Miniprotein binders against p81326. Designs and how they scored, part 29

Target 1, 226 residues: p81326
Amino acid sequence: MLHFGGFIMEINHISKILEKEREEYIRNKVEEYLKQGFSKDDAVNKANQSWRTYIGHRIQDVIYNLLKKFLKDSGLKVTTDKALNNRNLPEELDKVKRLIAINYGEYLFLPDADVIVYKVENNDIKIIAIISVKNSFRERRFETTYWKLKLKESPVTSHIKVFLATPDKDNEISYKCPNGKPKKMRIILEYELDGIYFLKEDFEETEKAKHFGKIVEDIIEISKKL

## First folded at step 3 (miniprotein)

Design R1m
Fold by OpenDDE base, second read of step 4:
Structure R1m (fold): chain B 226 residues (1-226), chain A 97 residues (1-97)
Amino acid sequence: as target 1 above (226 residues)
Amino acid sequence: DEELRRLVEEAERLFREAEELARRGAPKEEVEEKLLEARWLALRALYLARERGDKEVQARAHLVIARIEEVIARLRGDPEAIEFARLELEEAIRLAE
C-alpha cells in the first residue's frame, strides 16, 4: 500500500522513473524492427515513436490504478475508454458509455476519456469526471479542450468535469507567464478545462492548476454535489 | 541499501501474490491491479537504485518489471506487448546474471 507520502514522491518523479526504461525499450524495439526488415534509421524512428505511445500508456495506467485505489473507499468507480471499446459490455459500462457519448447528428462518438469516474446510486449512473492523461503536448495540444467544449453542448454531458493530468516533462504548461510572456497553451487549457493536475512539484499553482494529489479530494467533492 | 532492498522485495512479493491470484482464478482486473502496484514499486526501486548506484537492486528491479510486463501483456492479450516483454525479460535475465 503506497503510503500517502510515498505516493506523492512517486507521482512527482513519475516521468523520471519511466524515462529510465527508455534506453532499453528503444534498444529492444530497434532490434524488433530490424528483424522485421526495416532500415536502421527507420527502426530508430519507429522505436522512438513507439516509446512515446508506450510511455503515454504507462502514465495512464498509473493514474488509472491510483484513482481506482483511492476512490474505492468513497464508493466511486473508475473505468477507461479502452474498457468501453468492447462489443460485449456489462450493463453498467454500457450505460457509462452512453452517458459520455457526444452527438454528431446521425452519429454518437466517445470523447477521449483516458479515465472515467462515475458513481452508481439507486441503479442510476452519474458521470463525475473525465481525466485526460498527457505526457507531452507536442501533438494534439487542445484535444482535451475540444472534448470539454463538446461535452458542454449537451445537457446530458454538460455537468461532466474534464481534467487534464500531466507530468508536463517539457514544462510546456507549468507556468502561465514565464519570463513575463504568456504561455498560450497553459492559459487556454486552464480556462477551458475544469482543472489541470500536475504530476510534479515545479508548477504555478492556481485555482484550477493543482498538484495531482488533490484530484481525489476534488473528485469526491464534485461527486457529493451531483 | 536496506530501503532499496525492501522496496524491490515488496515489488517481488506483490508480483508473486498476483501470480497466485491468477492461478486461483481471480478476476483479471484484480490481478492486473496488483501487477500495476508491483510494477510501480519496482520502477521506484529501479530509479532510486540508479541514483544511488546500487547495481544489485537495479538488476532485481529490472527483472521483476520485465516479469510483470509479460504477465500484464498476456492478461491483456496484446501480442506486440507480449513479444516486447519477452525480449525485455530475456535481457533482464542476462543483466541479473
Scores: ipSAE 0.000, ipTM 0.202, lowest interface PAE 12.8, mean pLDDT 85
Fold by ESMFold2-Fast, scan of step 3:
Structure R1m (fold): chain B 226 residues (1-226), chain A 97 residues (1-97)
Amino acid sequence: as target 1 above (226 residues)
Amino acid sequence: DEELRRLVEEAERLFREAEELARRGAPKEEVEEKLLEARWLALRALYLARERGDKEVQARAHLVIARIEEVIARLRGDPEAIEFARLELEEAIRLAE
């Protein structure tokens, strides 16, 4: 429908902005490293490494803002684990934090939930989904899976959908070999998680692995069943 | 198809750069970055070549991916990458015939 056409158009617009932002960021970082005495090749390599760290946080912010904007009219609210770690929390966010925290004996930890979607009905809070945003799978590949398995152990949190959102530019989990078999990491992530949303066009969709453009509609549908 | 040839040639070029970096003892992370960029371009070329029915570009893409996976296997000590290298090479040979 037209409603979700707007979301896809916004994603395309932001992709173009990020491309320009990358070019400017790399240019500025190369200049900075050259001034520090690095060779041209080293400066370029360091600038690319710096960009990979930067874009990770940037993509998290983009996803948060997109979901906040496009879920608002459906009565859904969006927050982040960073917001939940503030020392003084509003009552509503304090309740969200309590409904998502995991107990390790004497300690309570939040899962690595970059984006959290919830709703408020009659002053009761229902957590709909948490979204882990990963730009790269070179390290901490099963972190999201670990948090999913922990959340499933409690009746309070077992209904919470755990999604992974990723551009997967390195093709670590979207790539399939000629016979259609994906890597073991993809198989495990898709099996354990409730869904994977790719911020890229070149991959084969499955029931649980979809284009990011479908996430708003999926979350709204899930929220209606809770 | 000029666009398809350009994409697969760029993937092949990045692979050769990665091999050169490895030969001169560059850090593992730097070599891996080039290999993954090469694979991204090769997969892009493969996807488009399938849509446009370009078997030559498909074969070339599978071949460079096979070579990339073989080097990744050595860098990471990953036996799965050896399996992927073999499957990609077999597909490249099939398409070349």
Scores: ipSAE 0.446, ipTM 0.789, lowest interface PAE 2.3, mean pLDDT 87

Design R1n
Fold by ESMFold2-Fast, scan of step 3:
Structure R1n (fold): chain B 226 residues (1-226), chain A 97 residues (1-97)
Amino acid sequence: as target 1 above (226 residues)
Amino acid sequence: DEELRRLVEEAERLFREAEELARRGAPKEEVEEKLLEARWLALRALYLARERGDKEVQARAYLVIARIDEVIARLRGDPEAIEFARLELEYAIRLAE
């Protein structure tokens, strides 16, 4: 029933698909910009900039689909904040939305929750985890920690695990200074969040900072305690 | 933790004072001000209790926050907020043990 080895194989397969997708995307965008009258150099630069934006959203979709596939046999369900912001919600998703809402006095808002994992047991919905997907930390680098701190303020949401998933290609939070100390941003994120899952190989693992390949088994283990 | 118990007891006391004000027909604005003061103290007690691992104070803080949220929602007449406050109260009661 547990597909941990299959999960790692699927991650490797998806990585190859994403490489091919990058080549096709860049090629198509270069042609598009050339048709708009840009020079070859400008078209290539704009295509690369467009890819950086696109891959951020694409990684969110990949993580959603991987988790949906590999958590299904464990009785866990996966949705997205995009789905919850749909105007016509099924009853089950409407309940999920209410169970992650944050109270700001006369207003209720949703946290920035790219991927949401929950279970339905005895007709009750229990939220297991929220996963924030970050491709870069250039701005709003502590947004995920803000949402974690707000969720702790309510008995409805205080149990919800908040994870960060990131390729960290620019080595912004996986970098370690020559003296062996992590950067301040890494220290704060790791302290406040329930876990950081890296979509890269080159970093030093800790109890809370792990390879993305471990996320499925961690979520299943957490769900058993609820 | 004596400090944590004092904070949550003060929040509970302010909540009871707000209920007494409402019972005596005080203006809604005055009742809400007292409720918000109680909520601020309860929230502070909650964060400190979580930091120090005081589960009793955490449960008491959640419970008084939920009760405050329900009263405020009713005073403001917001159906969505009332429903959410009811949900908060149910969860807070489950945590009390």
Scores: ipSAE 0.151, ipTM 0.657, lowest interface PAE 5.9, mean pLDDT 85

Design R1o
Fold by ESMFold2-Fast, scan of step 3:
Structure R1o (fold): chain B 226 residues (1-226), chain A 97 residues (1-97)
Amino acid sequence: as target 1 above (226 residues)
Amino acid sequence: DEELRRLVEEAERLFREAEELARRGAPKDEVDEKLLEARWLALRALYLARERGDKEVQARAHLVIARIEEVIARLRGDPEAIEFARLELEYAIRLAE
């Protein structure tokens, strides 16, 4: 349980760091665009757009490092799709890549697996989960569900849990319609995926839609069943 | 199979609606929601058609998905969507033969 408490504390600390980082980033980008001759309104809009791209990579790195740190004592390993695309791939990671790749005839593609959790037992590799990290749903909100359905088609990959992790600051999938029903995208994602983990407090929890603080405990539980 | 036919026909209809909305410059969220509905039905049709051995419905479903990716590439400037469209189109052509 000490690990779980430490995980929540680090999430809270990182949230505060990211908020300060956002303020500094926006301020600097607005200044840069103003120097280029853009109006104040255009500079602000462009700076916010730039932040959305920047924070996507930043949150992915944060989640990777947190999961690597807090899953290590449970014998679980963590990698990224970026690591799997390196030319000089170690044997272990080459095996991981082969176990999550989807065959499209003459082509082999990785799913949208920003973060990959696996274990090694008796020289065998078992993939536990892949985590798609989305800061906003403007940029391919269809992909995570598509990759889940593709992975289900193969006996090799059908056991792999597919999770979505998102701050959803714009309330794109945590928002409810005035009648209390979730938006259609939220309904579809929650139905088809194995879980959604929110990096925010303001949403209603369900069996599949949880606070990000639950992800370590859930992954460990899943790994014990394999 | 009536169920497969209905699913893929509805996916095709929803895609046409989404493409028309995009052509008219409708709000991005409205277009995206319609594309999501079309994609979901196409994937469901594809999965069930694969289970039941219906190559025609599989081809049609892949074609709907390819066209959705093409619209996403055009509207968002997403280079990965172009690659996805190409792959889905290749599958549709292969199954149609």
Scores: ipSAE 0.000, ipTM 0.182, lowest interface PAE 16.0, mean pLDDT 78

Design R1p
Fold by ESMFold2-Fast, scan of step 3:
Order: structure tokens, then C-alpha cells, then sequence
Structure R1p (fold): chain B 226 residues (1-226), chain A 97 residues (1-97)
């Protein structure tokens, strides 16, 4: 019914764009830090650290825009946790916020939901999936897992799929040992989450760990069952 | 398979360059960047070689991956990853024989 070739083509094209963007970004940042009086080595290190922060936000934006574009014709809507933190929310987004918020006694907090997919039917909102976007796992390894476990505790949110999307360029969770043993972090994340979508080609697919190109068709299939 | 041989040779070359940079006291970040690129190429070579039945490239890729993994784990100070890399290296040595 649907053709996902265009989605896969855009993902492949974006990978090439991001590599060129990286080279230009690093060059400009090195020059900037040199002008601030840093040594050549310090400037390069700071530029690389700055790129890691920048690319994290850039990948989130890319994923949001791709999902919004390719889910629209299936009647699905996409928003972000940043949009939900605005003071004056439209009624629809206010309902979305209420349907994903987690209760901590007197306080309500949003999970780390970089991208949120939902549908509207007969004035009712159904949350389909929350997607956490991680560029690196160095400091925040199990945050996505924590939010998944919290969402499972409530019948209001227990149906919501929690996905991780990551380029995992450091091979922190996409590396599966050639002898068949994955790392502990990969085992835990794959076990607890509903899926992991890699923005890279070089890994062994499982039922839950897939190429990012499959996310659109998976979300559409999930939405049909709700 | 010429494509697979080329990929694993490039991974091996990048690993040697990373080792030389480390020996010369290059910044940790620069060493890590080369190791990550080498690992990406080696993993790609390994999984494609496994799919295509190229046992030579599989063995070479696995060996260089294990070596890269150990160095990266040490650079990051991750004790679980260091232990994992040691097990990988042991397995790779047996496989190469």
C-alpha cells in the first residue's frame, strides 16, 4: 500500500550531507577557538566536542522532519517534547502532554520523548510511539529504559511503544560480538525497549533492532492495531 | 571478494595509524576518532563477509575489531567494555589459528 523507497533514499542522502556538514563545522569551530587563544590541539578537541553536541540536536531535527513528512499521508501526527513544553499549548498538544506525563506524587514530568507520534480519531488522541534519539551513550545509558519502565506502570501509557533511534557511530550498542555475544548495555536496551532503530548499515538485525528505514512502516502497522 | 578485502585492509591500516598516533602522544580524541572509523569499516567487512561466506575476511575483520575494541575501552575507562574486549581478543586469536 505504501512505498518506502523515498524514505530510504532520503536517509542515505542525509548521511552524505551530514558528513560534509561535519567537515565544515569542525573547520569553522577550530578557526573560532584559535581566534579565542586556544592551542591547535585544544581547538581541535573543543571543536570535536562541540560537533558531538551539535549533531545530537541535528539528528533529532532530521528524524522529526522525516517522520512528519512520511507519516502525514497515513493520518499520523508528529510532535516533540520541546513543543509540549510551551506555556500556551493548543488543545490537541495539551491532550498529548497529559497522555504521556508520568506521575511522581505532587509532580508530573514528561519522559525523554524527543519525537512523539500520535493519531486523532473521533476527537480522541492515541499516542502510538515515543522515540528517544541518542547520539552517544557515554553519560545517559539507561534513561530511555527508565522512561519505558515508568510508562509500563500505568494503564493509560502502557500501550505506548518506546523506541530508541541512534547512529551509534561509536558502536556502543550496535556491535554484536562475532561469537554471538552482545554487550550488556545492548542486551538490556533491546530487552526492555520496543525497538532500536540504527542510522547505520553495519550491524546484525534482530526482531527488535532494525535499520532506521523500517521505522515508518512499523509505526503505521502499530497504529492500525490501536 | 575485492570489495571485502579492501574494506578490511583499510580498517587494518587505520588501526595501525591510530596505534602510531597513540605512541607519539597524540590527543586522545584524535586517536579515538581513527579507531572508531577503523571499527566501522571492520564491522562492515565482517558482516558482509559472513553473508557472502568469505572466511578469510571474517577472520581478519574479527581480529582487528577485537584489537580496536580493547584500545577504545581503555581510552574510555569502561571496565565492562575492557573485559568484553579481552574476551573478544581471546576468541579472535583462536579463530585466526
Amino acid sequence: as target 1 above (226 residues)
Amino acid sequence: DEELRRLVEEAERLFREAEELARRGAPKEEVEEKLLEARWLALRAYYLARERGDKEVQARAHLVIARIEEVIARLRGDPEAIEFARLELEYAIRLAE
Scores: ipSAE 0.000, ipTM 0.263, lowest interface PAE 15.2, mean pLDDT 80

Design R1q
Fold by ESMFold2-Fast, scan of step 3:
Structure R1q (fold): chain B 226 residues (1-226), chain A 97 residues (1-97)
Amino acid sequence: as target 1 above (226 residues)
Amino acid sequence: DEELRRLVEEAERLFREAEELARRGAPKEEVEEKLLEARWLALRALYLARRRGDKEVQARAHLVIARIEEVIARLRGDPEAIEFARLELEYAIRLAE
């Protein structure tokens, strides 16, 4: 059995669970909005909008749990920006936070790092990668790119890989030049980021744009070079 | 050819279903979901047809994408999408010629 075969199987299993979860979520939200006095059409539209917000957070949780499970055997640890914003941090997470924080004069801010992969060796922490999870690109197209460029400015953070993970259901970055028209967002994101991982089957694959099933293997390989 | 033809036919079918849903006053979100599905299949057909040199499927894919983008632009009020729809129609016309 290949190690990464189990990861791919888990992704397929979770995809099926999310489909069922969507049906139940929509049904419950439609009922809730109908009770509030909305028309059937408005209730359905509001339920679908609510699902889009919910699934964004749900996908982040899924990716966090998958990476935590499948990187553990390689001695790699996983955390989230939500965990790092906790008031009472364990010493290890406090060190992780300090190693990814970006300096803006008198202020330190965390990048948009939904999932963070690091390793611990002899009480020293090395940040391997941060993964930004995007369900849509309408409102915050280049936010991940901005954080990548900021991390490159410091010797402390310049080695950190910045990845984007996305289902890209709207095909906004799935192809570099669909219909002979260059997609600036796909081209710029691929150029500036260290990788784009798609949670879908159909997209233009390159050395930096891959199926999400490749991410565990890639992260392990990167960690060996650090 | 047969695989590509079926793929673009499915995209065209989904687009027609989306138009019928819109005509019947279905929720805009439901119409948009079906349009996005049609667009995904059409883009897939276009990408593969270009690699395999299938000009007929390329033209059909561009045409259905143009029609999809026009409807989406109207639903969202997106100027960029309107321009993209016009460009796609131009490509479809050139390939058909």
Scores: ipSAE 0.000, ipTM 0.109, lowest interface PAE 19.7, mean pLDDT 77

Design R1r
Fold by ESMFold2-Fast, scan of step 3:
Structure R1r (fold): chain B 226 residues (1-226), chain A 97 residues (1-97)
Amino acid sequence: as target 1 above (226 residues)
Amino acid sequence: DEELRRLVEEAERLFREAEELARRGAPKEEVEEKLLEARWLALKALWLARERGDKEVQARAHLVIARIEEVIARLRGDPEAIEFARLELEYAIRLAE
């Protein structure tokens, strides 16, 4: 579609930039660790681990900026949970924060909402979706699912769509198997969440598991029903 | 305590005022504006009540929010939203118990 062709082209352009950025990052980090006295093998391993941390933050920023840019024409707004944790909030963001906060007895927490999509109509705020961005699933694979289940417990937040966005470069939840059967973790995440958007081409596609290029179209369609 | 109770009472009052406006045949836009005002205050009461552990105000806020959302859905004439709001109201009543 014409409206989403630009989005897909921008994703492809950023993907190429990130790959060049990776090569330069690894090379520089390996040299840095070698100068600190690490062996070649240790330097390479440390550089790769450093990259995994770096790229996680980088992908989150990229997704935030892409969604902000491409949802603007549809009257949709985008923010982050980090922005909502500022003490001096604009009135609009204060309202967003209050509409997604969850109570745990003596404590109040925001869900793991790396990116939040909402709309404003007649000074009223409607939260459309939250997007959790994950580069790796080894340590926190069900964190997004936990927040989805907590949000479902309240009539105030139960309508909010919870999406996962991931490159899944380690093939932890994505693959194309001969008989079309997904892994157990993939089954659980897909069942509990409203959608999974992959920043890669090779994966088992379903109605809920799609290429990231589909996310703008899906969010706009959801917003029309609210 | 007292502050939270006043906030939720004010939200409940605005909801009743919106219902009265609708009964008197006020324009749908005017009724909706009053409902949105009531919802904002109820949401504020809910958030603060969660922070302070006030279960009574939390329950009252959930109920009035659900009722407001149902009325707004009906005013907008969205059958799917009306059904969704009805289910949310059922959940809110159960949660309040």
Scores: ipSAE 0.000, ipTM 0.096, lowest interface PAE 20.5, mean pLDDT 77

Design Ra1
Fold by ESMFold2-Fast, scan of step 3:
Structure Ra1 (fold): chain B 226 residues (1-226), chain A 97 residues (1-97)
Amino acid sequence: as target 1 above (226 residues)
Amino acid sequence: DEELRRLVEEAERLFREAEELARRGAPKEEVEFKLIEARYLAWRALELARERGDKEVQARAHLVIARIEEVIARLRGDPEAIEEAREELEEAIRLAE
C-alpha cells in the first residue's frame, strides 16, 4: 500500500479539522440566534440545521481535493460539476462534459456528478467514475440512482461507475431494521449503484459498501480495466 | 441499567419536543430535524441495550423509533417508511411480551 496509508492519515487529519470547525460554527450560530430573540432550544436547532447546509458544500470540496491529490500520480484527473457549468470551458473539460451530459430534447443536464474522475489516453478521454456526495438523505434520496439508470442506457456512458460518498451521521443508510434487514433506501442504493463509501467508522462493510479510505485504490483498479 | 434508561428517556423527550414544535406550527424542516435527532439517540440506546441485554430499553427504543418513523412518513408522504415503522412496532411488542 504505497501511499494509501498517507491517504488515510489525511482523512483523519481533515476529520479533526472539521470537528473543530463544527464546534466554532455551532457556537457562533447559537449566539447569533439567541441575540435575534430565539429560545435556547430553537437557537440550537437552527444552528445545527445551518451547519448541515454548510458542511454539505464543505465535504464536497474536501473529497474533491483529496481525490485530486491522491489520484494524480496514477495518471487520473479529477473535476467537478461546478467546473463543468463554467460558460467558457477548456477543450478537455468541454469533452468531459459532452461525455456525461444527458439530452432531454432542447436541454442538456449533468447527472448528480459532484466529483468526476477521468483519464486521458492518446488524446481520448475516458470517464472512470462519478461520485455523488450526500450529507443528508432528507430530500431527493434516489436522485443518484436515477442518474445511474440514465447513464446505463447509453453505450457511451454505460461503463461509468457511479458512487455515493456520505458521512451518514444520522444513520439513514447504515441502520438495520429489527429483522436484520437494511432500510429500503440502503437496499435500493446499494443494488443500483456501483458502490457506497462511508466517511464514518461504524457500519457493516459489504462488497459494495466500504470505508472512504478504500476509494482511491478501487478507482485505480477500475481504471486499469478500461 | 440507569444510564441506558436515561439515554432512551432523552430520545423520548426529543420526540415530545418535535411534537410540540409541530403543534406550534414550526417549519416542516425544523420538525423533521428534531425527529432525526431523536431517532439517532434511540438507535444508540438500542445498540447499547442489545450489548447489555436490557430488553426494557430495547422495547422502548423500538417504540420511539416506530413513532418517529410514522411521523416522518406522514411529513414526506412516504409509504415505505410506514412499513418500516410497522417492523419497529412489531419488535417492540415482541420484546414487551
Scores: ipSAE 0.005, ipTM 0.353, lowest interface PAE 10.3, mean pLDDT 82

Design Ra10
Fold by ESMFold2-Fast, scan of step 3:
Structure Ra10 (fold): chain B 226 residues (1-226), chain A 97 residues (1-97)
Amino acid sequence: as target 1 above (226 residues)
Amino acid sequence: DEELRRLVEEAERLFREAEELARRGAPKEEVEFKLFEARYLAWRALELARERGDKEVQARAHLVIARIEEVIARLRGDPEAIEEARWELEEAIELAE
């Protein structure tokens, strides 16, 4: 028995908290910039830019905590690339790190895996998915697709699902032209990745592009096949 | 429709603010942020205007989206965004009468 109503309720609750947090953050930052001598318009613009940087890290933490909470009952575990970069790893996380690391000759690098979902069965670890969290596509447009393509090259990692999670507040990949054509970036990301999960209401759903509320159910179904 | 008119007017206002930021040499990211805000409101205006059959607001939304896409393309050196801007302009022209 799986119950995803609680997940959707928690997403809605957190969205309200984040909206209030944004209002307080913007108010404080506008005050700071006005004290520095900026005009009201400039202060508001700079405050909004500051919020976008802040919310990027905040959204990643929110997604990690939501997935950890709601996947636990399905026997799935969640970690982060930050945790895997610790020098003194527990044995389980050291195994996770080894199973997703990519070899570049003399060097091993982790993909840009903000959130990692795995399972442990009979003391063996199976990586289910990695989730890249993007608040903005201004500089790092195809980074997630690069890591997807690299993971596909190895028998060890080719089964790992690569997902993008994004509020896409700039409408970089959720905006659809009036003629019905998605933008090039959306077309490429949707084609190459295993799924895109939007933390917003206003977009056209496809089989691969879904509301974030679907991610827990999808990950559990993928896990059952492994 | 007052709601539709206000949405498209706000999008147009934000676009003008972005142009002013660019003219005075503001950081590229600051200009882009304002353009993305303008585009979101224009997109919302366009969607609602289509549902309500408001061709004037549809034309105005297409026009401001075209202008936004052109500036973004110029800032990024993105030829596909220029083509999208041209398409939006074509739609705005066809809706005018």
Scores: ipSAE 0.000, ipTM 0.257, lowest interface PAE 13.9, mean pLDDT 79

Design Ra11
Fold by ESMFold2-Fast, scan of step 3:
Structure Ra11 (fold): chain B 226 residues (1-226), chain A 97 residues (1-97)
Amino acid sequence: as target 1 above (226 residues)
Amino acid sequence: DEELRRLVEEAERLFREAEELARRGAPKEEVEFKLIEARWLAWRALELARERGDKEVQARAHLVIARIEEVIARLRGDPEAIEEARWELEEAIELAE
């Protein structure tokens, strides 16, 4: 069931803000490149490529802040792998880091988890989910699936849900091949991961591929079972 | 559908322009940018063609998308993506026939 709450409204509001932010960013970058001596067409091209890099980081920040805001009232906490890599780590985050770390014999490594959702019950920390945020699939296509498979190997981490969140602007995992089948990348990602959440409207919904607006509800429901 | 035909023709034209740029030794980023533009138009043509039941434009869109993806994969040095794009091209050719 679709929940008509503040989360959906906030997503729609932020979408409009990002659209205006894009227009201003492109305008400013075109001006900057023109001042550097590039032609108008070249300046526009470079500005668009610059925006693609910028929006990748921006979307990660947006998703982190949205989840932090909307999971708070459900007793859920949100952090990032960037925060867990800080040298002076608070006790709570140090515990989160230890519960997510993957054992490679004598070494422990963190999965590449852009956003991490957990709950605290007294001194007991339970990791609910990690969310990998991808604006494009150019360089790290199956990194998320690798980490999911490693987490499944340990009884300590096997319960952790691994989600992908993506606007998929380039239709890299929404595109259907000529014979009607999804691309190999989409098939593998959907099969191995616990879910894919799209920040777009035009995609074929499945049990595991949903609108991003469903993610808060799904995470809360998962947390109740732990 | 004249509108759909024009969209897919424009995508095909941009693809040919990108190939010519590459042949002339243009920077990889310039070639890739034009390929991305061509692919976006082809995706839009495909979406509209599916809504309107235009099988000819669907087939043409799939063909040019597969060709674009192969060139992009080659530019990026991604052998798995090259193989996938070639497979998609074979399927698109079969659909067109």
Scores: ipSAE 0.006, ipTM 0.408, lowest interface PAE 10.7, mean pLDDT 81

Design Ra12
Fold by ESMFold2-Fast, scan of step 3:
Structure Ra12 (fold): chain B 226 residues (1-226), chain A 97 residues (1-97)
Amino acid sequence: as target 1 above (226 residues)
Amino acid sequence: DEELRRLVEEAERLFREAEELARRGAPKEEVEFKLIEARFLAWRALELARERGDKEVQARAHLVIARIEEVIARLRGDPEAIEEARWELEEAIELAE
């Protein structure tokens, strides 16, 4: 299939870069905390906590850049919730912001959408998908599900696909119990969301739970039906 | 500001509803979902209150957010997250001094 091998190759290359980056980051942070007077165990713990925050943002940026690059030839555009929170929005992004806003009666609020895919056709904007990026599920496990259910309530937003993208390195939702049943969190997320894309190899694949390498072709297919 | 007051009141109401659900033995997932809804509204109330300089609504939003985060951490059985939520609450109280 056109270009998909290149996408997978870039994902594999970036994964190797991120692993080296992790080792250097933790080593440097441990040294920093030791210089501040923390014990070795405390320094290691604080360095790991710092890495969890850092890698969350880093993976979001990586996914944004990969999708922007590989969806461009299909006429699809990519933005972020960070871009939409800019005070001086271009007209196009202001329209995107208004098309994903959730109505709470007297109030309109944006969902926390890490990456947003849309198209411009006949001077109209259509939102294709919102992608939530989670490195860890300790906090905010079901927020993506909450946003999906709220988006389904409005005819303006009900067509928008909501995806979860995650490396799930701690096997929080990809772990299979000895009896062969998935964890409750995995069951709920897969049931309510439009798809889960794993940035890892070791997981049970289903109709909705796929390798991240399939996300570009899935988004392009969805966009053709809108 | 009537708008800000109603937003934070709605967040506080949803938090109380979540506590009532937990007290009646509702499934953890149902309780957590209501708490996430409350936290979302509280975050938005905090954002707008900061913009408009409403210190009362800022304080109320911080308090309900901290309470929600502690309950969510306990429901998930995450001892590190429980400790982090307690630390955040203590710092918020200290700053309010």
Scores: ipSAE 0.000, ipTM 0.176, lowest interface PAE 16.4, mean pLDDT 78

